# VH-VL binders against Monomethylamine corrinoid protein 2 (mtmC2), part 34

Target 1, 218 residues: Monomethylamine corrinoid protein 2 (mtmC2), of Methanosarcina mazei (p58978)
Amino acid sequence: MTNTEIFNKLTNAIVTQDIAGCAKLTQEALDAGISPLDIITKGLSPGMKIIGDKFEAAEIFLPQIMMSGKAMSSAMEILTPELEKTKVEGEEGTGLAITFVAEGDIHDIGHRLVTTMLGANGFDILDLGVDVLNETVIEEAAKRKGQKIILVGSALMTTSMLGQKDLMDRLREENLRDSVKCMFGGAPVSDKWIDEIGADATAENAAEAAKVALNVMK
Short names: E, the ipSAE of ESMFold2; O, the ipSAE of OpenDDE; V2, 0.75 times the mean of E and O plus 0.25 times the DockQ between their complexes.

## First folded at step 15 (VH-VL; framework fv_erenumab)

Design M2 (from K3 with heavy chain D56E; at its last look DockQ between E and O 0.70; V2 from the best seeds 0.00; counts 0 for: pae O 4.8 > 2)
Fold by ESMFold2, look of step 15:
Structure M2 (fold): chain C 218 residues (1-218), chain A 119 residues (1-119), chain B 110 residues (1-110)
Amino acid sequence: as target 1 above (218 residues)
Amino acid sequence: QVQLVESGGGVVQPGRSLRLSCAASGFTFSRYAMHWVRQAPGKGLEWVAVISFHGEYKYSVDSVKGRFTISRDNSKNTLFLQMNSLRAEDTAVYYCARYYDYSGAFDVWGQGTTVTVSS
Amino acid sequence: QSVLTQPPSVSAAPGQKVTISCSGSSSNIGKNYVYWYQQLPGTAPKLLIYDNNKRPSGIPDRFSGSKSGTSTTLGITGLQTGDEADYYCQAWDSSLSAWVFGGGTKLTVL
């Protein structure tokens, strides 16, 4: 079986909420020598994009996207340990990425992909999840002062962007701004906004986010 | 302690309406999808409806579509079920349940509130 | 009838083993993970098994789950009188777009 056939089966398992099949296919792909990154980016992630598009078009509803998410999570349970073993060879001390979705924002679909791509590109990961208070981000950064840290936040809505400014203000107030790099993404986030709040970078998608983060941490 | 407490059940005539509430405590309510599940007297469990983290998306079983509306108020940690055009077949104990997306399970249940639809 | 089929009752003596079967289809158990719930008399259901065979914190290992094809089985060893309850299997059904439960199995401990 070709790699393309395996990727198509993985994509279909996500799209059809075949949770058991997705986990099985993921392990089979690993056993066939396909890299965890290729499994994610060429098989699983395209399925989640298709599901998102169908959901936006009202072709599927809340339960189906929840079950596709479960299928993705089941595959990631298999893949995450393998990603931790086979990090990209490169500069030592790439750093810790603290990833989160801002308070009041439900932008979870892209968050999991960004977090995975950062880990696959050599970052240690602290994933804070969704609906994260700025105070929580500050606390975690403060506990690790002196480490090489990048904060990676995302927002879908303009109201969530206001929280990014508050976070930057609090980092300065707590004398933590120089201890961390800050990257923010999402549809409303622009280069002008990044400059305005004094953050370090933005990115358009998960693959770009990992590359931008590596460059910022140099 | 993680807890769910339903209220609002009662005896009503067919065609009438009833509103159930479920008070949540001991966890961050807005981080969980919530469900209603019912159990008719002497019968098994039947899933009724689900609502997303912030209430923007919801879905219900076909038998109650157009009659029941699930909703939530995250500022008050409360889940609701508005039940219109009640029928005798809606007679059941109604449970609210927390959905834990990592396990995919109904991992916390309330004790239930009883709805009886009888003339 | 329930989408998932369970025997109405099973019984066994204290200390013995019992199994409870649950049969479904390709649209539910066949492609999805299975969950088990215990409902003690007069109480709400409680999660017992998730993802076919995993136990949440506080559930002893004498409770086990397994899945084969479109069927699943709950096993209980070292049976105790306190295990007397109704037991429900549950899965997502992609054809019905619903979370579906079995009809329940009443376990009697004698």
Scores: ipSAE 0.597, ipTM 0.864, lowest interface PAE 1.7, mean pLDDT 86
Fold by OpenDDE, look of step 15:
Structure M2 (fold): chain C 218 residues (1-218), chain A 119 residues (1-119), chain B 110 residues (1-110)
Amino acid sequence: as target 1 above (218 residues)
Amino acid sequence: QVQLVESGGGVVQPGRSLRLSCAASGFTFSRYAMHWVRQAPGKGLEWVAVISFHGEYKYSVDSVKGRFTISRDNSKNTLFLQMNSLRAEDTAVYYCARYYDYSGAFDVWGQGTTVTVSS
Amino acid sequence: QSVLTQPPSVSAAPGQKVTISCSGSSSNIGKNYVYWYQQLPGTAPKLLIYDNNKRPSGIPDRFSGSKSGTSTTLGITGLQTGDEADYYCQAWDSSLSAWVFGGGTKLTVL
């Protein structure tokens, strides 16, 4: 099979909630010499995007999303050890990435991917999980004032994205804005939005997120 | 100490309503999808309904659609099942269960609450 | 009537090995992970096996799971009296868009 065929099959496995197939294909892809990053960005992530779109269109329900997430997680379980092998020894000073999903958002797959990719690129990780209150983020930032920190927030819904503005405002109010870098991602997040709320950066996918984070932290 | 505790079960006549509750403790409730699973007397397990982290998304088995509504109050760490137009076939022990996304399993169960629908 | 098919009962003496089968289809076991639950008499179900063959913390290695094709098997070695319970297999069914259980198997320790 060509790499393209493998990617398409991975995408389809996510879309059809073929958990076992997804895992097998992931292994096959690795065996074929495809990089973990390509497997994620060209095969698995496109599938999750389709799932997201279908959900918004009310074509699928929560169970399908959850199972697609499970398929993704199963693939990531296979890929994570491989990613760790290629872990770029972070230069002393890559910094701490505090990752979280915005309050009210149920989409954590992207968050997991971004977190994984950041770790693979030398960041220390503090994963706050999902449904994270802005106050929690602020508290964690405050506790670590003086450290090299990047806040990495994910939001896949417009409603949850709005919370990012609030976070930025509160960071300013608490005099923490200058002590942290702020990156936000998700389907609704745009460069315009980042500029509007005064954040530092955005990324379209997990791979880009890691690269952008590295650049922002330089 | 992760725990789920169901309540609200009882004996009701057909056509009546009942509201079940499930109190969660020992974990961040809002980080988990929650399910209801029921077991008729002497029978097996049957999935009933699921609700997402913040209650935005819900799904239930066809046999209860239009009659049962799953909901949650994360501020109170409580899961609910509103059961309307109850039927004899709804008689069962009702369990609330936590869904662990990473495993895809029902990894925590309550003790169950008994619902009996009889004339 | 259950989507997944289990034998209604199995029995063995203490110390022996038992297996419980669970048969499904391509839309459930065939392409999705299988889970097993133990339900002791008068208690709630407990997760026993996840992802076909993985054991949660606290589950002894006497319990094992395996999957082949559209079927799965729970194995119990060194059978103990405390293992007497109902056992249920479970999977996601892609065609039904639902979580489905087997009919359950009653294990009797002789």
Scores: ipSAE 0.028, ipTM 0.573, lowest interface PAE 4.8, mean pLDDT 89
ESMFold2 (binder alone), look of step 15: mean pLDDT 94; pTM 0.948

Design M3 (from K3 with heavy chain S30R R31S; at its last look DockQ between E and O 0.47; V2 from the best seeds 0.65)
Fold by ESMFold2, look of step 15:
Structure M3 (fold): chain C 218 residues (1-218), chain A 119 residues (1-119), chain B 110 residues (1-110)
Amino acid sequence: as target 1 above (218 residues)
Amino acid sequence: QVQLVESGGGVVQPGRSLRLSCAASGFTFRSYAMHWVRQAPGKGLEWVAVISFHGDYKYSVDSVKGRFTISRDNSKNTLFLQMNSLRAEDTAVYYCARYYDYSGAFDVWGQGTTVTVSS
Amino acid sequence: QSVLTQPPSVSAAPGQKVTISCSGSSSNIGKNYVYWYQQLPGTAPKLLIYDNNKRPSGIPDRFSGSKSGTSTTLGITGLQTGDEADYYCQAWDSSLSAWVFGGGTKLTVL
């Protein structure tokens, strides 16, 4: 089977909520020698885009989005270990990405993709998940003082953006600001906001995020 | 620590209405999709409805569409089920359940509230 | 008649093992992951197995799950009297657009 046929089948598995088939096709794509990143970007992610469009067109409803998300998650369980095998080793210049979402549900699928893409680009990963307290982020950064660290966080609402400012303030108070780089994304986050709170960067989407993070960590 | 507590059940006649509440505590309520699941006396479990994290999207089983409405108030950590035009077949224990998207599981359940629809 | 088919009952002595079967179709178990719930007498259901064979924190490894084709099996070893309960399999069904449960299996520990 051609790579294009495999990508189309992966996309269709997401679009039709074929959770078991998506996992099976993902393993078959790996066995065919297709890179984990290509499987994600050329097969799986296009399926999620199509699902979003169908939802906006009222062709599918809440359960179908939830099940397409589960199909994506099931594929990622297979792909994440493979991405970790291909990271660059022995070159201590990339660092650790501590990834988290301050708010719940809307950003989570993008968060997982950003986390995976950071790992694929040579970062070690500590994924703290969703609804993460600033204190937790501070504790994890403090435990690893002396390591090369980037904090990668997201906000959904303007009120949660104040939590980003609080995090930056606490990093300064704890004498950790110079120990880490800080990158924030999400709907309300702008370049002006990043400058205002004294963070290092933002990215427009998950595909760009790894490139921006590499630049920041130079 | 993590807890769901249902209330609002009772005995009603067919055609009447009830509103069920589910109070959540010990976890960040707004981070989870929520469901109602029911169990008729001596019978198995039947899924009833789901609501998204922020409450913007909802879906229910065909047998209750147009009669039952799931809703939530995240500022009060409360899930609701408005049940209109009740029928004898709606007689059941009603559970609220927390749904964790990554596991795909109903991972926390309340103890249930009993709804009896009879003459 | 439940969408997922389970035997109505099963029994075994303390210390023995049992399996509980659950049969579905291509629109549910065949393309979706399977979940198992334990319901002790007079109580709410509790999650026992997710994603076919995974255990949440606090569930001992004497509980196991497996899936083959459109069928799934819950295994319980080292039976204890406290395992006496109803057990439900569950999956998403794409043709019904619903989360569907089996009819339940009553486990008696004699």
Scores: ipSAE 0.618, ipTM 0.871, lowest interface PAE 1.7, mean pLDDT 86
Fold by OpenDDE, look of step 15:
Structure M3 (fold): chain C 218 residues (1-218), chain A 119 residues (1-119), chain B 110 residues (1-110)
Amino acid sequence: as target 1 above (218 residues)
Amino acid sequence: QVQLVESGGGVVQPGRSLRLSCAASGFTFRSYAMHWVRQAPGKGLEWVAVISFHGDYKYSVDSVKGRFTISRDNSKNTLFLQMNSLRAEDTAVYYCARYYDYSGAFDVWGQGTTVTVSS
Amino acid sequence: QSVLTQPPSVSAAPGQKVTISCSGSSSNIGKNYVYWYQQLPGTAPKLLIYDNNKRPSGIPDRFSGSKSGTSTTLGITGLQTGDEADYYCQAWDSSLSAWVFGGGTKLTVL
C-alpha cells in the first residue's frame, strides 16, 4: 500500500467514524515508516476537516462528530508516544503555551493536536480545555503577567471565531495585550482575520502552529 | 463527589407532557456532553438523546424525535428532558448520564426517575 | 430486538469464571469500541469496561473485556455473590447513528 493510499484510508476512517480501522491504519502507517506528523497532517487532519465542514453544513450531526473525534483520539493515543520520542528539548525560554477552544465550539480535536505539537516542540503547556470563557483566558494571562506566554486559541466555527475578537479586546482593556502573544487557528481563521483583531499569528495545521509559535516567541 | 440526580418522573396519561430534570454536582458540568438513557420495565437500556457541553447541538433517537427535547442550563448544572405527546411505550426509568469524551463511555449515571404512561 | 445480542442469562458458582458474549455487526462492534456496564438489582448502570478492554478506576482486575471481529466478551474471574447483576454491552453504530446496547445478561451466582 502506498503512502497516499494509507492517508486516504485514514481520512476515510475519520469521516466514517471507523475507530478500529483508524487505529489499525495508524499502526500500519507507523510500521511502514511513515512519520507521525505525516500521518496526522496528511491523513487524520484532512478527515477532521471534512467532518467539520459536514457538521457545519448539517450533513452530519453531533454523534458523528463526537465519534470522529474519538477515532482521531484513538489514533493520537498511538502516535503520541512516537511524537514524544522526537521531542525537541525546548530551549530555556521557549515559554508557556496556554491552549483553549473558544466558547461554544465543540471541535476540540484540533486543539488537542495543536497542544500536543506545541508540547513536542518544547513549550510548557497549560491546557484550559474546551468551551473556555474569554474571562478564564484573561484570568490565566493575568496570573502569569511577566512570563513568556503565548495564547493559542482554536475555533472551527465562524460563530466561535468571533469570540477571538472579543478576547483580543479584553486583553487590551486589561492591559495584558503586550504581555502575551496571541495565536489563533481553525478552519475559518485567516490572516485577514488575525490582522483585523490584532492578533500575532495563525496557522493552518498543528504542525505549522508549533513552528509559528516558536517564531512568534523569539 | 460526582453525582447526578434525576427528578420529575410520575404517572401521566397518553398524550400528556412531562419534564425531567437532572441535577449535576461534583464536577464541571459544562465540560461534558450529557445523555438520556431509558429502561422499560424488565427490559434493557435504550439510548434516547445527547446534548453537547454548551447545549448548542442536540440529537435524539428516531422514536422520540419531534416529541422529546433535550436541553441544559449550565448555570444551574441541570439537564432537562421535555417529553411531549407521551406514549405507553415511553414508560421507563429515565437515566441521565455523563459522557466522557476521552473514554467514549457513559461514565456517570443518575439513580433514574420513573415515568409511567398509562390510560 | 436489541442491535447487540447477548445471552439472556448466565450462571456460575462463587470463585468460578464466567464469560458473557456480545455479538454485533460491522457497523458497530466491528468498527467501534465496546463498553460494558454492570447494573446491580435496583440500581443504575455502572461503567465496567471501556475501549474494549480498559477498566475504569475502582473496577477490579477480575473483570476483563476482549474484542474479536464483530463480537466481544466480558470475563469475570473469582466470581462473588456481589457480582450478581445485569450486564450490558454497548457500542456506537455508525449506520444507525446511535449508541446501541445489548439486550443484557442476567448473571446469577449459584
Scores: ipSAE 0.800, ipTM 0.950, lowest interface PAE 0.6, mean pLDDT 93
ESMFold2 (binder alone), look of step 15: mean pLDDT 94; pTM 0.950

Design M4 (from K3 with light chain A91S W92Y; at its last look DockQ between E and O 0.14; V2 from the best seeds 0.00; counts 0 for: pae O 8.3 > 2, placed apart)
Fold by OpenDDE, look of step 15:
Structure M4 (fold): chain C 218 residues (1-218), chain A 119 residues (1-119), chain B 110 residues (1-110)
Amino acid sequence: as target 1 above (218 residues)
Amino acid sequence: QVQLVESGGGVVQPGRSLRLSCAASGFTFSRYAMHWVRQAPGKGLEWVAVISFHGDYKYSVDSVKGRFTISRDNSKNTLFLQMNSLRAEDTAVYYCARYYDYSGAFDVWGQGTTVTVSS
Amino acid sequence: QSVLTQPPSVSAAPGQKVTISCSGSSSNIGKNYVYWYQQLPGTAPKLLIYDNNKRPSGIPDRFSGSKSGTSTTLGITGLQTGDEADYYCQSYDSSLSAWVFGGGTKLTVL
């Protein structure tokens, strides 16, 4: 199989929630000499994008999205060791993305997609999950003071979005604001909101989020 | 407090129509896909229909296609099931159910409303 | 008639362990998550297990789920009288584009 064919099959495996197939194809791709990064960016991530788009278009529902996410995770389990192997010591990486869903919010789909896309674009990932207390975020940021960090928060409800302001205030109070970049997303999140709370950026979708994060971290 | 409350059930003759409502409270209604699930007397659960959060996608079980229509009014936090051409086999308790944000489970159920179709 | 197959009934004494099986196909359990619901007599169903083996908040660890291939199993340890209920497995069938339930299992505590 050509590399293109392998990529297409990987994409399709994600789109069709073929977890076993995705893992198998991932291994085959590695065996064929394809780089882990190419497997992610040219095969797996395009599939997740399709899934995200379909969800936003209300063409698919949570079970399918979750299974696609599982397929992606299975592939990443295979790829992670390979990625670590190729890491050059001392090379300043893209940085650490700490991802979370705001307190009081358990909407996970967008969060997972963004997290996946960030990982695919070279970020180290610390996924704090959903319904995350601002204090937890602060603690994690404090623990890693001096590292290249971007906080990536999601909120799909206006009420949970309001917590982002509190987070920003607390970051400032704890003298951490300057040590981290802050990006927030979600349906209610706007550029105006980002400006209001003093955050660094927002994005409309997962693919954009990854690009924006890369730019913010430069 | 998260809650779903069904209403509109009753006794009707075959061929008649009935409209069920489900009032949602305690959560942002427009952020959840909603479902109808029914249970015939002494029988198991049967999925009936789903509607996406903004109503762009609707799907129903084959046995009710062309007869039942699912809809929602997010401004009123209400889910609807329009049932036309009712049959005896449609007799059941009808539950509205919310999709779980995390995994897509039915995490919230109403108490149900009873629909009886009989001559 | 149900897409997923469950035993119609199971029974055990208090304190015992019971298992409820649910069998499907490659188009549902084989490739999609499984959920379990408890329905106490005269009440609406309640989510018991999600994503094959996860418990929602408030569900005791006596309840467990496992999945293998096209089948899943609900386990209940330390059986209590209050566990007497109907239990339903549920999944999504990709070929049908439908949410599917098992026929339900009536658990009797002896």
Scores: ipSAE 0.015, ipTM 0.549, lowest interface PAE 8.3, mean pLDDT 90
Fold by ESMFold2, look of step 15:
Structure M4 (fold): chain C 218 residues (1-218), chain A 119 residues (1-119), chain B 110 residues (1-110)
Amino acid sequence: as target 1 above (218 residues)
Amino acid sequence: QVQLVESGGGVVQPGRSLRLSCAASGFTFSRYAMHWVRQAPGKGLEWVAVISFHGDYKYSVDSVKGRFTISRDNSKNTLFLQMNSLRAEDTAVYYCARYYDYSGAFDVWGQGTTVTVSS
Amino acid sequence: QSVLTQPPSVSAAPGQKVTISCSGSSSNIGKNYVYWYQQLPGTAPKLLIYDNNKRPSGIPDRFSGSKSGTSTTLGITGLQTGDEADYYCQSYDSSLSAWVFGGGTKLTVL
């Protein structure tokens, strides 16, 4: 079986909510010598993208996207120990990623993946979780002033996007803006919005997010 | 510490409406999907409906579609079930349940509130 | 009729072991994880087992779960009189787009 065939099967398991099959295929991919990062970026993440698109198009509903999320979670339970074995820790120049979700709903599907991908690419991680107040983000950044920091936040709603502007405004008010890089993602977030609020970057998906974060921190 | 408390049950005639409430405490309510599950007298458990973290998405079992509406008010830590066009078959104890997405389990249940639909 | 099939009752003596079976199909147990709940008389259900065989914090290791094909089993060892309850298996059914339960098994400790 080729790696392409394994990746297609992983993608299909996510898209069809085959939770047991997804876990099994993930282990088989590892046993075949495929790296944990490739399993995520080439097999699992494309499936989550497809299911997200189908959900937005009303081709599937809340139960189906919840079960695809469970399939992804089951694969990540297998992959997380393997990612720890390959983590590049303490690289000078990579920095600390402070990850958070301002609202704890649809973005939770991808939040753990983004955090995992950042860690797998050499970032130290401070995961603040979901439903995180801007004040909390500012406090954690202020505690670590002088460190190389990127703030990585997610938004689903236009109201959550306004929270991104508020965060940027408060970072300037607290004289922290120049101490951190700021990256925001989510369905409503655009390059135009990033420019408008004065943030540093956005990314379309979790794999791109890690690459963009590395570039921003150079 | 973690607690769910249902209210709003009662005895009503067929065709009438009731609104159930579920008060949450001891956890961050807005970070959990919530469900309603019911249990008819002497019968087993039946899933009724689910609502997403912020209430944007909801889904219900076919037998109650168009009659029952699940909703939530995260500012008040409260889940609701609006029950319209009630039938005798809807007679049950109604439980609200917290759903933890990573485990996929109904990990916290309320005590239940009783709805009786009879002439 | 329940989507998942359980025996209506089971019994065993204090200190003994009992198993409770639950049978489903390829659209539920076959592709999805299984969960078990305990319902003591007059009370709400309580989670015992998630993801086929995992125990939440506070559930003693004398409760166990397993899954094979489209069937699952709850095992209880060291039976105590406080274990008398109804036990429900649960899964998600992709054909119905619904969370589904077994009919329940009444455990009697004699």
Scores: ipSAE 0.658, ipTM 0.899, lowest interface PAE 1.4, mean pLDDT 87
ESMFold2 (binder alone), look of step 15: mean pLDDT 94; pTM 0.954

